# Ledger of designs, part 13: VHH binders against 8-oxo-dGDP phosphatase NUDT18 (nudt18)

Target 1, 325 residues: 8-oxo-dGDP phosphatase NUDT18 (nudt18), of Danio rerio (Zebrafish) (Brachydanio rerio) (q568q0)
Amino acid sequence: MDSQSSILEENLEKILRGEGLEFDSVAEQVDPVTLRKNVCYIVGAVIFNSKEEVLMVQEAKRECYGRWYLPAGRMEECESILEALQREVREEAGIDCQPITLLLVQEQGPRWVRFIFLAEETGGSLKTTAEADDESLQAHWWDRKSPLPLRAHDILSLIDAGLKYRRNPWFPVTQPVDFPCHVVCQRLFLTFISSRADADDRLWLLMSNNNTSHHPRLPIVVSFRTYISKAVSKLIEDCMPSSYISVHIRGILGVQHNGRIPGKTDGICFNTLVLLENTEEGAEIGSPPSLETDCYRWQEVTNQGLKAKIIERIKDGSVLPFQSL
Key: E = the ipSAE of ESMFold2; O = the ipSAE of OpenDDE; V2 = 0.75 times the mean of E and O plus 0.25 times the DockQ between their complexes.

## First folded at step 5 (VHH; framework vhh_7aqx_2)

Design w1 (from c3q with F34M Y57R D109E S110E; at its last look DockQ between E and O 0.80; V2 from the best seeds 0.00; counts 0 for: pae E 5.0 > 2)
Fold by OpenDDE, look of step 5:
Structure w1 (fold): chain B 325 residues (1-325), chain A 125 residues (1-125)
Amino acid sequence: as target 1 above (325 residues)
Amino acid sequence: QVQLQESGGGLVQAGGSLRLSCTTSGFTFSYYAMSWFRQAPGEEREFVGAISGSGGRTDYADSVKGRFTISRDNAKNTFYLQMNSLKTEDTAVYYCAKDIFGYSYGLTEEYFDYWGQGTQVTVSS
C-alpha cells in the first residue's frame, strides 16, 4: 500500500471519529478572524435533571427582561468552546456542568455561529433572585409543561433534540477538539457513491490537488461572506457542471477550535460530510461527476472496511446536524 | 425532482389496522432517513416515527409506540407505516417527509426538506 494511501485512510478515519487534523495553510491569503470583532460564537446548554426538567434562566437584559431561555452566551477571548459553555452555565444558572455532546451547530453566515450542547449537572446551586446580576435574574428547572414566558420558541426544538439524544443517541459523541484555525472554514468530506446493479458500491472522495503537496488532502472551503452551507455549493458549481448534481450537506463530523490566541486562532474548522448525487434521469451512476478544473480530483476509496464504514455512516445519517438560519 | 407520495389511507374501525406507503423519487432513497408525521383537525403537525436510511434505526412517538411500525424497502424507494390497534385519536392526515441530515429522529419540521401531500386516515368508533 502506497504510504500516501495509508496516510489518507488514517486521516479519514480520524475525521470519522470526530478527531481533528492539523490545519494546513489555506491556499488563499485570508485574514484571520477575531472573536467579538468580526465573528461571534455563542454557546448554549440543554441540561436535564433526574425529573427531565430542563434548566432555564431568566433574562436580565433590557430587551428581553424577565423572559426565559436556555443558558447561553457569547464566547470570550482565550477560552475553548467547552470552557465557554461551562462558564455561561455557571454565570447564568449557578450550576456546574459537564458537556456531553454537541447537539446542533447553527450558523447565520460566517460571522455568527452557535454551538448547542447537551450537558449534565455536576454541582452548584440554582441561581436565585437574590443573586441576580447582569448575566441573569434567576435559574429554574422547567417541567416543559407549565407556562413560561420564553424569550424565543426556538429553544423548544433544542430541548427536544436533547431529550431525543438522551433517549436514543443517533450520532457519536461529538465535542470540539483543540486544533488551531485562523479562519472559519470547512474541511469537506465530500462523497460520491456510484452504484452498479451487479456490483458493490464504489465510493469517491473529492480531493484537493495542491501542487505543493504530494499528499492528497481534503478540500478546505473558507466562508467569509456567505453562509457556510453556500460555500460548498459554490465550490461544486465552480468545479462541476451543476445541472444535474445535487449537493447535500449531511452534517458535521467534527469541530476544530483552539481560541487561545486572540485574532490568530479564533477560527473554526468544521469537518463536514457532504454527499453529491447525480439527479440526471437515466444517468449511469458509474463514475463521479466530471471535473472542470485540475484543482480537484476524485479519489476512490478502495479500502473495503473504510468504504463500508463511510457508506454506513451516510446511510445511518449519524452526524451532528448543521443548521443554517 | 424529489417527490414523495403517500397512499393507503382510508376509513377504519377502532382496533383495526392500516398500512400506509410513501413512494419516493428524485434522490437516492437509502441514503436518507424518512419520517411520518400526522396532523389532526385543529392540531399541530406531530411526529409519528422515523426510520434511518439503512433501516437499522427507528424511532416512534410515545403515543404510537407498540402499535405502529415503520419499515422500508430500499429497492422500491418506498417506506411504510404499519398502524395496528388504531384509535379514534389516530385520525389525521398522515405525511411522509425526507430528512435533511440523514437521521434526525423526527425533530422539528425544519429538519425536513421534502413532504408528501398527505393521506387521510379516519378511525371510527
Scores: ipSAE 0.773, ipTM 0.894, lowest interface PAE 0.6, mean pLDDT 92
Fold by ESMFold2, look of step 5:
Structure w1 (fold): chain B 325 residues (1-325), chain A 125 residues (1-125)
Amino acid sequence: as target 1 above (325 residues)
Amino acid sequence: QVQLQESGGGLVQAGGSLRLSCTTSGFTFSYYAMSWFRQAPGEEREFVGAISGSGGRTDYADSVKGRFTISRDNAKNTFYLQMNSLKTEDTAVYYCAKDIFGYSYGLTEEYFDYWGQGTQVTVSS
């Protein structure tokens, strides 16, 4: 088999397993992002005890004083995402934890990105009112039925997602991996599937023609002062103009972050699964959209096992959800 | 144009059974999870259950688990809700919904971009 094809397939498998790939450099004109200057990351935790009660924290901030929420807070300098999670849960609830998996990644335009984890208690003791401080007043296990004045109701779906995942996971465990990144970006696992009656589906993947490296690469789109989700649409408009294409971000295959060097490694790379669908009426769906540039090419995935894995992830929605607010 | 249309609702006695259908068009049905929701008068829509695009995964609200079964026929672009051992509490308008993300935790309306018109199910004592 071709050695370049073997390297590509191995890299695709790594992305599908959530292991990530070392981050490639991007255009010189994009400066590194800096935590608390032009990016803000928030972590939050869904933690259950053996009775399936959820860990809740009573807010100390004046604007939501006495209201209850999940343990959550902003990531600080020189932290990994997992370190931020563990610190916030300890500070607000008194509980030590270990992550099980990411449950949801959310964005609020250029303002912030939020990482919600399912996690498990590993130690510590619930914060009492005697220990109240600026972080929180106290922490309790909530039975999810008794009346509780919530800061916001957005967490109810997250709690239910955590219960469902705990009982029957529907996507592979997905944790941030320790790879430095200087920008907020997405590495695109961008797929097109041609379907014909009486024939197996064919799967196409968009590849970058950047030959600085000796192996094929997945495209990278950088988010700069805008919604992360809109960067994908811009790439499609630039390389497939006037096409009848519907773009579907199916979710996240992996998250890459390091955080060790402020102003240099504060970025995040999302490995994102994207599905393109042709919306042209009456057209036979036999080929991927034409490309108006030499920067990219379509690569058919001919390895049957790899093709089946990718199609299954798409059809079963077996990916970490991503939400743009 | 995405279209979802429920059918099969009606009046049934407690302990009885009913089968709902949702016929779809305008998207590649097998790529998306589908969900059933229901809404009783004066209440929010509540999740009933979901099925993955392949049909290989299902999930149900605790209140219906063991009594309701979801299935799909991707060749007919149709999915179903088989409702057994019906209770008066099951009385509601039942909606089918298309998942925005391909499969969701199925718990809130914001994760679904298209909805059917609804079909009334009434369970009498």
Scores: ipSAE 0.416, ipTM 0.739, lowest interface PAE 3.3, mean pLDDT 85
ESMFold2 (binder alone), look of step 5: mean pLDDT 83; pTM 0.851
ESMFold2, look of step 6: ipSAE 0.326; ipTM 0.687
ESMFold2 (binder alone), look of step 6: mean pLDDT 83; pTM 0.853
OpenDDE, look of step 6: ipSAE 0.720; ipTM 0.867
ESMFold2, look of step 7: ipSAE 0.276; ipTM 0.646
ESMFold2 (binder alone), look of step 7: mean pLDDT 84; pTM 0.854
OpenDDE, look of step 7: ipSAE 0.688; ipTM 0.856

Design w2 (from c3q with F34M Y57R S110A; at its last look DockQ between E and O 0.81; V2 from the best seeds 0.00; counts 0 for: pae E 6.1 > 2, grease 24.4 > 24.2, SAP .674 > .668)
Fold by OpenDDE, look of step 5:
Structure w2 (fold): chain B 325 residues (1-325), chain A 125 residues (1-125)
Amino acid sequence: as target 1 above (325 residues)
Amino acid sequence: QVQLQESGGGLVQAGGSLRLSCTTSGFTFSYYAMSWFRQAPGEEREFVGAISGSGGRTDYADSVKGRFTISRDNAKNTFYLQMNSLKTEDTAVYYCAKDIFGYSYGLTDAYFDYWGQGTQVTVSS
């Protein structure tokens, strides 16, 4: 096995496990993002007690005073995503928590990202009205049936997601990993499956063809002004005829973030699973779409175990959901 | 063009059984989770259940759990809703839907890009 192929397979395995890879220099000179200046990250927690009650906090902010929401807040400088979650839950609810998994990532472009976690209580005490401050008025375990004036109804879907995951986890535990990134970007696990009537499915990955790197690398796309999801579409449009290609973002395989150096490592790298489909009627699906640029190349995954694993992951949809709002 | 077509609806007595089918075309069926929804008159559309692309995973609403079963035949581009122990409250138009992300567990209609026309299920007392 060519040493290069082995390295690629190892890296693919790491990504599939939710692990991180070192950030490669993006071809485009993009300025680093700075938390609270040009990017905003929000963390939220879905926490259940033994009675399947949900931890809720009463808002102290004037705009939504007295309404209830999940523990949630903005990340601060020099903290990890997990640290931010724990801090917010403590500040707003008086509860110590341990994150179990990411449940959902939401984005409104590269400047606003929300991380929703399923977490468990590890200690603390519910915040009372006597302890009210600028963070919250009080915390309560909500039975999800009794009337409660909610800040927004979007939390109901989040709560349902948490319940469903607890009952039947449909993707592997996914937690942010500590890898520095300068920008908000996606490392694309971009796949094409070619099926032949009488043969095993062939799996293709789109790889960056950089003259400077001796090793095949997954493409990285940076979103500047548009939704993170649209950055993938743009790359495809630039690389291949788009008229017959459907782009499907399946979800997130991993989240890389450091956040320790303000203005330098405040970026986030999403390892994103993408499936391309040829929608042309009668098209021979024997090969991946032709590329119009030399910047990328198709690499066939020949390792049978790895191929099967990736295809299964696609078919099962066992990935962290990614939602554009 | 993506097409979804429901069949198998009708009138059934309470306690009876009915099997719905949804036949699909225009996309690689096995790559996507499929879901059933229903809408009763004057009510909002509600999630009934889902099945993963491979068929290895299913999810059901609490209201139908234990009574309804979803299956799929990828060779036929068809998936099914077996409804047992039907109740009058199960009366609704049933819709099949294609998942956008492979498995969205029915949290919101926004996760589905194509819908069938629906089939009427009426359960009489």
Scores: ipSAE 0.715, ipTM 0.868, lowest interface PAE 0.7, mean pLDDT 92
Fold by ESMFold2, look of step 5:
Formats: C-alpha cells, structure tokens, sequence
Structure w2 (fold): chain B 325 residues (1-325), chain A 125 residues (1-125)
C-alpha cells in the first residue's frame, strides 16, 4: 500500500462527499478578492410549504416595484453563504429557514456568482403589507399556476428544479463548508476516461506538481478578470494545446467559503468535476492527452471502488449544476 | 458533429400507442442524460421526460406520468419514448435533446445544447 496514494485517496473521498480540503497555494499570483468591491455574491431560496406552493416576495425596488420573485439578495460582509441566505429570507419574507441543499450555482460576467438553495421553513410569519419596507412589500405562497406578475421568468426553472429535487434527489446534499479562501477559484477533479470494448474503463486524474508539497495535489485554477468556466479552458489550452479534446465541466462537488475577514477571506473555492473527451474521430485512445508542461502529471485511479464511484457521478450527472449565464 | 435524429412519429388513434426513437452520434452517449420535449402549434416547448446516462433514473412531466416510459440502449446510442394511452392533447412535434450537464436539471431550452429536428405525433379522436 503506497502511503502517498492512501493520502490522495482519502482527500478524493472527502471532496466527493462535499467535505472540502484546506485551501493550498494557487498557480497564479493574484490579490485577494473583496466582497462588495470586486466580487458580488447573490443568494436565493426555493422554499415550499406542505401544498407545494413556493415562497415569493413582492419587490420594493423602483426598477421592479410590485413584481414578484424568489427571496434573494446580496451577501454582506462577515457572513457565510448560509447566514446570507437565512438573513435574506427573513428580511424579505419574514420566514426563518434551514437550507436543504444547493440546487444551482450560476455565474454572469466576471466575479458575479449566484447560489440557489432548496430550503425549508422553520419558523417566522409571512411578511404583510403593514410591514413593507425597502427590502420587500410582502410575501406570499404561490400555487405556481395562478397569474402572478414576475420580475423575471428565470426563476421558473429554479422552482421546477426544487420540486424535482424534493421528489427525487439526483445528487447528494451539497452545502457550503467553512474553509477560508482568498480568491475565487476551482479545485479541479479533472478526469479522462480510457475506454476499451473488451476491458474495464481506466480513469485518470490530472495532478499538480507543486514544489512545496510532498504529495500530488489537485490543480487549482483562479478566476481573476475571467469567468469561472473560461479559467478551466485556459488551463487546458496551456497544458494540452496539441490534443484533440473537449472540456466538460460536469458540475460542483463542493463549495468552500468562510467570509470572516473582509478582504482576506472573501473568496470561494469550488471543487469541480471536469471531464475531458477525445474529439479525434476514429482514434483509439489508451492514454490521457500529452502534457506540454512539467506543472502537471496524470495519475491513474487504480482503487476500483473509488474509480467506480467517480465514473458513476459522471454517468448519472450526480453533481450540483454550474451554469454560465 | 453531434447529431440527434428522432424517428417513429405518425398518426395514431386516441387510446393507442406509439414508440419514438432518438439515435445519437458524435459524443459519448452513456455520459449524458437525454430528454424528450414536445411542442404543439402556437405553444411553448414543454418538457416530457428525461433519463440519466446510466438509465437508472427517470423523470416525467405530470401530464404524461404513468402513460409514457423512457428507456435507453447505450450500446446502440439510442433512447426511446414509449407512449401509451395517447390523448389528443399529446399531439405535438417531439424533440430529443442532450443535456449540457449530464443530468436533465432544468425544464427550459437553456439547459440543452443539442436538439433533434423533431418528429410529428398526431393523435386523432
């Protein structure tokens, strides 16, 4: 049994369970991000009552006055993602809630990220018009069928995703974990699968070669001035430029954030599952793409249980979705 | 080079059955969830059902649950929609679609990157 392989396998299992790992050094030299200066995080909630009616709030803002939306708002300094969710639902709807799971992570433009949660009511009372303020005018349970003037229709698919998850979850409960991070980045579970008709698939992971570490680490890709999804593609172009491959971000295995020290711990690390596909027509591929740098190496996953678990997550799409708007 | 091709549409009497096929190429079929959508004239495209890459998970719109069944054959790069107890409101063009994420998450077009050309299903009374 190789002790380096055992440590790696334990870390991979932690990431697959959504537990996270302490944040390590990054490949690029970048300044920490600062909430409310150069990153903007939004939280939103999908909450149903026992009749499967969804919690909606009536907007008080001039741009959308009187229109309806999910409870949603900006994360504030010194709070965790979950604290932001609970605060926004309480402020806008009067409802106390407990998160069940993230449903979707969205990005739009550089450093704008929205976290959509499925959550459950744990207390409080619906905000009435007598309690109207700058946050919202009131809150109601919507039967999802009666006419309601919506601020935007993007929430309809989010509500449907919440219903699907309640009825038949398709990925493990995934919630942010309390680890500080100074940048917006992804720790990559970057996979290549070699397939043969007469043998089991072989699974390869891209590992980072780091001078400061005694064991292989998963690569970290920093998002500065670029979309999170583009940062992954940039890594592939840099280390595999001659290969005929396509890059598929399958989804999120975990989210790491702390938020305790403004300007120092405002970052987020996404643990993401990425699949490389061979696009060379008719070629047999028994080995992963050639690396044109010493910064990385391929590691075969030889533990059969771990290999099967990773391949199953890929095949079933059993991961938290990530969307670029 | 991703291709999706529906087949099996046609005219059928109410109460009858019909089986649609979607043949795929240009991607590793077993890694992706696949979905059926339909669109009646003048209506928005609506979700019918989905199946995971392994075939172990399915989901259906309430309007077809219990009457329609989705299955897949990963060796043939093909998935199917078995439609039983057809009603006139099932009349539509039926499309197969490939999910961006590998499991059909959303009910809107934005979550599907490749679509077939569609096959007409007409249910007469």
Amino acid sequence: as target 1 above (325 residues)
Amino acid sequence: QVQLQESGGGLVQAGGSLRLSCTTSGFTFSYYAMSWFRQAPGEEREFVGAISGSGGRTDYADSVKGRFTISRDNAKNTFYLQMNSLKTEDTAVYYCAKDIFGYSYGLTDAYFDYWGQGTQVTVSS
Scores: ipSAE 0.176, ipTM 0.591, lowest interface PAE 6.1, mean pLDDT 84
ESMFold2 (binder alone), look of step 5: mean pLDDT 82; pTM 0.836

Design w3 (from c3q with Y57R L107Y D109E S110E; at its last look DockQ between E and O 0.79; V2 from the best seeds 0.00; counts 0 for: pae E 4.4 > 2)
Fold by ESMFold2, look of step 5:
Structure w3 (fold): chain B 325 residues (1-325), chain A 125 residues (1-125)
Amino acid sequence: as target 1 above (325 residues)
Amino acid sequence: QVQLQESGGGLVQAGGSLRLSCTTSGFTFSYYAFSWFRQAPGEEREFVGAISGSGGRTDYADSVKGRFTISRDNAKNTFYLQMNSLKTEDTAVYYCAKDIFGYSYGYTEEYFDYWGQGTQVTVSS
């Protein structure tokens, strides 16, 4: 099956490059998610000027009035993730911006997902107190040293990540790509590495046995009523219940979203790199875990160049970080 | 049971060298990045440097660039900090830490799930 192998490898390369892949249908009927009804997405920006000062906005909301934070806010209907970012920065800070890369994707249970960007100022002018409104009171460049009353200190690690990436990027530029999705889901790059003392590592990838498709595809896990992180664990419990393994979301290879049609394209597909670790004593097991269903199968990655690229992404952590709060 | 243990600390004269080790157990060593931190009395912990799981990427604080080198030996589940051209300002307790995310994008404790107990390095003039 030469043509099937070539198609799979080509699709894997696209996902590794962050280009995305047309969204395939899910295995079962699932109702679309709807923004502001059962999903909530938040965008936030880390923007530096030429003096490496960071863009901050003074909050107008009563619970944090007068305190400072990064430009951030909720995505609105009919927006892409990038459009939401640019709108929020403009509304709160008066600044036009261009995204450089996602820095972090965070989830807070089933309540929201937050996208933090490193971005670059491209125009506009800082919002002054004369322009204060419900969005913000003003905006300023902060030298990161002077005392400033912060709304919360969680942003300090985000600012540090932005500065580090700006100086020495450790993962490829990753930006959302324009592909519609009707659910919140993950396409899983779910990996197992078998190690032996006198042989090269072997890399295994979990593949879906979809009755609709005649070529192997990566599994898709729908996660609307389950944390993104918990959806992966649930799949493992369902298909590998007898195995002693731990599940590690290493990060995100890509983000697919469109948002154009409310109630139909409000979902997001994350292309997620997942590593399974053997937790059994005598940690050198040569085979991937046994599967308790026929819905999936293990596929060894025998293309040495592709194997090397995937293992490098795993071992170097060269992926967009994901954090479950 | 995940464990990290530092060793190799001691007293050295300014301009001298010292090599710290961090021995690990309870997880697959080659899959994770590790960092060195240090803490002088009365100060907060300070990032020193990091190394990726493959060893292909390293990062250093500006104060130690060119003088310190991080390396790892995956066969021994150990990573190292080679400290050269030591200064009295390098006097601190040195900690090793395991990165949750595979390679730290920040310096704060929330990015690390396991820490060693520390080893004292004292640089005399």
Scores: ipSAE 0.321, ipTM 0.688, lowest interface PAE 4.4, mean pLDDT 85
Fold by OpenDDE, look of step 5:
Parts: sequence; C-alpha cells; structure tokens
Structure w3 (fold): chain B 325 residues (1-325), chain A 125 residues (1-125)
Amino acid sequence: as target 1 above (325 residues)
Amino acid sequence: QVQLQESGGGLVQAGGSLRLSCTTSGFTFSYYAFSWFRQAPGEEREFVGAISGSGGRTDYADSVKGRFTISRDNAKNTFYLQMNSLKTEDTAVYYCAKDIFGYSYGYTEEYFDYWGQGTQVTVSS
C-alpha cells in the first residue's frame, strides 16, 4: 500500500471517529476570526433530570424578560466550547453539568454558530429568584407539559432531540476536539457512491489536488460571508456541472475548536459529511461526476473495510445534524 | 424530481390492521431515513415513527409503540407502516416524509424536506 494511501485511510478513520486533523493552511489568505468581534458562538444545553424534566432558565434580559429558555449563552474568550457550556449552565441555572454529546449545530451564516448539547447534571443547586442576576432570574425543571412562557419555541425541537438521543442514540457521541483553527471552515468528507447492478458499490471521495502537497487532502472550504452550507454548494458549482448534481449535507462528523488564543485560534473546523447524487436521467451511475477543474480529483476508496464503514455511516445517517437557520 | 407517495389507507374496524406504503423516487432510497406522520382532524401533525436508511434503526411514538411497525424495501424504493390493533384515535391522514438528516433528528416537521400528499386512515368503532 502506497504510504500516501495509508495516511489517507488513517485520516479518514480519524475523522469518522470524530477525531480531529491538523488544520492545513488554507491556500486562500483568509483573515482569522475573532470571537465576539466578527464571529459569535453560542452554546446551549438540554439537560434532563430523573423525571425527564428539562432544565429551563428564566431570562433576565430586557428583550425577553421573564420568558423561559434553555440554558444558553455566548462563548467567551479563551474558553473551549465545553467550558463555555458548563459556565453558562452554572451561571444561568446554578447547575453543574457534564456534556454528553453535541445534539445539533446550527448556523446563521459564518458569523453565528450555536452548539446544542445534551448534558447531565452533576451537581449544584437550582438558581432561585433570590439569586437573580443579569444572567437569569431563576431556573426550573420543566415537565414539558405545563404552560411556560417560552422565549422561543425552537427549544421544543431541541428538547425532543435530546429525548430521542437519550432513548436511542443514533450517532456516536460527538464532542468538540481541541484543534486550533483560525477560520470558520469545513473539511469536506464529500462522497459519491456509484452503484452497479450486481456489483459492489464504489465509493469516491473528492480530494484537493494541490500540487504543493504530496499527500491527498480533503477539501477545506472557508465561509466567511455566506452560510457554511452554501460554501459546499459553491464548491460543487465551481467544480462540477451543478445542474444534475444533488448536494446532500448529511451532517457533521467532528468539530474542531481550540479558542485559547483570541483572534488566532477562534476558528472552527467542521468535518462535514456530504453526499453527492447525480440526478441526471440516464447518467452512468458507475462513475463520479466529471470535474471541470484540476483543483480537485476523485479518489476511490479501495479499502473494503473503510468503504463499508463509510457507506454504512451514510446509510445509517449516524452523524451530528447541521442546521442552517 | 423527488416524490413521495402514500398508499394503503382506508376504512378499518377497531382492532383491525392496515399497511401503508410510501413509494419514493428521485433519489437513492437506501441512503436516506424516512418517517411517518399523522394528522387527525383539528389536531397538529404528529410523529408516528421513523426508520433509518439501513433499516437497522426504528423509532416510534409512544402512542403507537408495540402496535405499529415500520419497514423498508430498498429494492422497491418503498417503506411501510404496518398498523396493528388499530384504535379509533388512530384515525388521521398519514404522511410519509424524507428526513433531511440521515436519521430523524427530531419529531418535528422542520427536519424533513419532502412529504407525501397523505393517505386517509379511518378506524371505526
């Protein structure tokens, strides 16, 4: 096995496990993001008690005063995503928590990303009105049935997701991993499956064809001005005849973030699973879509074990959801 | 074009059984998860159940658990809702839906990108 192929396979395995890869310098000189200056990260927690009640906090902010929401807040400088979550839950609810898994990543452009966690209570005491401050008025366990003036109804789906995951985890535990990144970007695990009648499925990965690197690399797309999801579409449009290609962002395989150096490592790298389908009638299903650029190439995954694993992952849909708002 | 089409609805007596089908086209069926929803008159649409792309995972609403079973036939691009021990409260329009994500993220409509037109199921006392 060519040493290069082995390295690629190893890297793919790491990504599939939710592990990180070192960020390779993006060819394009993109300015680093700076938390709270040009990018906003929000963390939120879905926490259940033994009675399946949800931890809710009453808002102290003027705009939503007295309304209830999940513990959630903006990340601060020099903290990890997990630290931010724990901090916010403590500040708003008085509860100590341990994150279990990411439940959902949401974006509203590259400048706003929300990380929703399923977490469990590990200690603390429920914040009372006597402890009201700028963070929150109080916290309660909500039975999800009693009327509660919610700040927004979007939390209902998040709560449902949490319940669902607790009952039947449908993707592996996914937590942010400590890898520095200076921009908000996606490492694309971009796949095409070619199925032939009576033959094994062939799996293709889109690889960056940078002449400068002797090692095959997954494409990295930086989205600074557009939705993260749109960055994928743009890449496809740039390299493939897009009229017959359906792009399916399946979800996130991993989240890389360091956040320890303000203005330098405030970026996030999403390892994103993407499935392409050719929708052209009569298209030869045996090969991936033709590329219109030499910047990328299709690489067939020939390792049978790895191929099977990736295809299974796609079919099972066992990935962290990524939602564009 | 992506299409989902329900069939198999009808009138059935309480305690009876019915099998709904959802036939799909316009995408590779085996790569996607699907769900059933239902909407009773005057009620909101509610999640009934889901099945993963591989068929290895299923999820059901508590109200139908043990009575309803979802399966899929990848060769036919069709997935099913077997409804047993039907109750009058099961009367609804049943919808099939394609999950946006590989498996149903939640029980809300926002996580589905394509829907069938629905099929009426009426359970009489």
Scores: ipSAE 0.713, ipTM 0.866, lowest interface PAE 0.7, mean pLDDT 92
ESMFold2 (binder alone), look of step 5: mean pLDDT 85; pTM 0.869

Design w4 (from c3q with F34M Y57R F101L S110E; at its last look DockQ between E and O 0.80; V2 from the best seeds 0.00; counts 0 for: pae E 3.0 > 2)
Fold by ESMFold2, look of step 5:
Structure w4 (fold): chain B 325 residues (1-325), chain A 125 residues (1-125)
Amino acid sequence: as target 1 above (325 residues)
Amino acid sequence: QVQLQESGGGLVQAGGSLRLSCTTSGFTFSYYAMSWFRQAPGEEREFVGAISGSGGRTDYADSVKGRFTISRDNAKNTFYLQMNSLKTEDTAVYYCAKDILGYSYGLTDEYFDYWGQGTQVTVSS
C-alpha cells in the first residue's frame, strides 16, 4: 500500500493519456519566458471537407503575395494554443473549427515553436476576395492535385499526414492541456528496457531526486540557448558521462500550456517519451546505465499492467512527432 | 553498429511477384517500427509502407495497398516486403529504414536514422 508508488503510477497513466500534471519550479535560475518578447508560438491547421479537399489561404504579405499556404499565424497574449488556432483559422479563412489533434510540433530552440493541428470545420464561410485584408486575400478548398502556387512545399507532407490520420490514426489524440508553465521545458518519460532471452522485459524510468516534492517525479529539463530536442542529450551527458548511450526521442505524449498571465504562464512543458539504449560494449543487458550523480535514480516499473502498456506503446504505438528545423 | 541490408531485388515481368528482405543488427529490433521506401530515377524517395515494432500494426501507401504486404520476424531481426501484381510503375530502388519515432508514418526522411543501401526492383512489360 505505498502511497508514493500509487501516486507515481497514477501520474504515469495521466501522462500516457495526454492529460498532463501540475508543474513545479525548476532548480535553474531561469526567468519566465514572455510571449512576443523572447518566445514566438505559431499555430497552423490542416482541415478537410467531406471531399477530402484541404483548406488553403492565399497570402496577403508582400514577400509571398498571392501564394497559398495552410491557415497559420502567431499566438497572441492571453490565449491558449487552441484558442490561437481557432482565431487564426477564423481570421484567415473565415472558417470556425474544432481541433482534433496535434500532428507535428516544430522548433528552432526555445524561442520558436510551431504547432500543426488536424482540425474539423464546424461553421463559418470561406473568406472571399471581397473580404481581403492584411491577414489573407481569400480561402479555398484545394483538391491536392490542381496546380496551386504554394508559399512553400513543406505543407505537402503535413496535409498527407492529416489525411492519413483522419483515415487511420497512428498515435493517440494529443491536444495541449491547460496547465501553467513559466519556461520552455520537457518532462521526460525516459525509459530503459532490459531484456533477457527467456524472461519478460523489465522497464525502468529515470526519476528525479528532488527534496522539494512530496512524491516521485519525472525529470524536467529546461531548453536554453539550444534546440529543445537537444536538452535530453545534455542531461545524459551530465548523468552518464562515462557510458555510451543512444538517446531516442520517440515524441511528445502531451503539451502543457496556459498563457493566461503574460510573462508568468507563457511557457510550454512537453511531456516527452524517450528510449535509451546502452551501446557500451560489454554492458550488462539486465541493468540500466550507471548514474554518476545523485540527482536521479532508476525506478523499475513493477506494476505488470502499467509496464505492459508502456512497452506496448514503445513497440506498437507512436507519439506526436517533434521536428527541429 | 546499426546496419540494415536489403536483398531480394531483381527483374520481374509485370503482374509478377517479388519478396524483399531487410536484415538488421546493432539495435533492439522489436522496439522500432521499420519502413520500406522506394526511389525511381529522377524522383524523390516515396513511402511504401511501415510495420510497428511488434508487427501488430501496418500501413501502406495508397499506390501499393492491397498488392504489397509487410511482415517482420523479430526472432531473426528481419522484415519483409511481399510485392504482388507488380506494375511497371513499381520499378525503383527499394530501401529499408529504421523509424526514430516508433511509427512516424514514414512521410519524410528526417524521421529515419538508419537506411539500407537499397535493392533494385525492375518490372518489365
Scores: ipSAE 0.436, ipTM 0.745, lowest interface PAE 3.0, mean pLDDT 85
Fold by OpenDDE, look of step 5:
Structure w4 (fold): chain B 325 residues (1-325), chain A 125 residues (1-125)
Amino acid sequence: as target 1 above (325 residues)
Amino acid sequence: QVQLQESGGGLVQAGGSLRLSCTTSGFTFSYYAMSWFRQAPGEEREFVGAISGSGGRTDYADSVKGRFTISRDNAKNTFYLQMNSLKTEDTAVYYCAKDILGYSYGLTDEYFDYWGQGTQVTVSS
């Protein structure tokens, strides 16, 4: 019992640090995803210079010709997320960059995911009109005040997020880690906090009961047809009465991706922090919601240091933002 | 039911101070970041500042930085906006808002699910 608890705590610590865990087989036979066939990954960069100007690129595509956007593009086969970012910034802007952190993950279903990075310039030269090609016409440092015909205004919030992070980082640096995954899925760090008037808060984690594994494992949910965010709700609905339970996706603790074997390791595993709340009036908040299945169990976190760390993380909101579009 | 109620608004002279309060109910207050917004007549709603659930982190708009301070009392389910060195341009309806994700720093209105009714702040010259 002590050894299993220790392993679990170690794994939880790894997840909290943004590290990866080996992907466990999902119970459901889901076919592997294939990049550019049935999934699309996009990378984008928010890059500032010393004057707090933001790196912009002018679009060469017919649909948005001459308009400006952040350096962004689709991932290609056999490249990591970071490699894709560096490649796109180089191709579109002529700039070499180093990613600082993931800034935002956006999803539009399991087939479209965008990774926005805060990055810094390390070299290169701004792409000029003389170097115009199919990737872009030119690049420019934008002072964020002068008029610029933008492709879309959504970049303004991204730029603001980048500025805010630079000024006051509100979550730990989060970089994709190299772990192979064959599907787009979430490993759920699903928490319930029970409070007693005169006692310390109790922290509960939902764990998978796998007949084949002697070790407690965090649940993994795969979304094939619905938004990634909805997969969590479905799991909750399937395993517990949902009428008085509120599901809150707090954000991402880590991103696992390999991408080296097309059609085999093109998946992404998001380590996702989720908070459940009981919204029933008068409900005894002394225990987590009852489960209607044996597939899952509640595990109390008894390690005081780990408990405090997790609760603080929840209260501070120190997680990578995840947005469903 | 989630409820947010602002109070403390009023008329104040330029250079003066005012403290706004937002009292909340219907959710676990300490688990969520809270934010202040304001809207002047004919203008868009703008972010003023935010505070994390624990109170350990705060963020402010550049226009109010150094003059405004946000705090919270989790035991009272209330958070505050202390406004010092008020200017005429601070005249607006001030709104409190509940964060969805935990701490969004007022990035977009989409990160907020509940809003107060607002309280009027008027700064005279």
Scores: ipSAE 0.723, ipTM 0.871, lowest interface PAE 0.7, mean pLDDT 92
ESMFold2 (binder alone), look of step 5: mean pLDDT 81; pTM 0.828

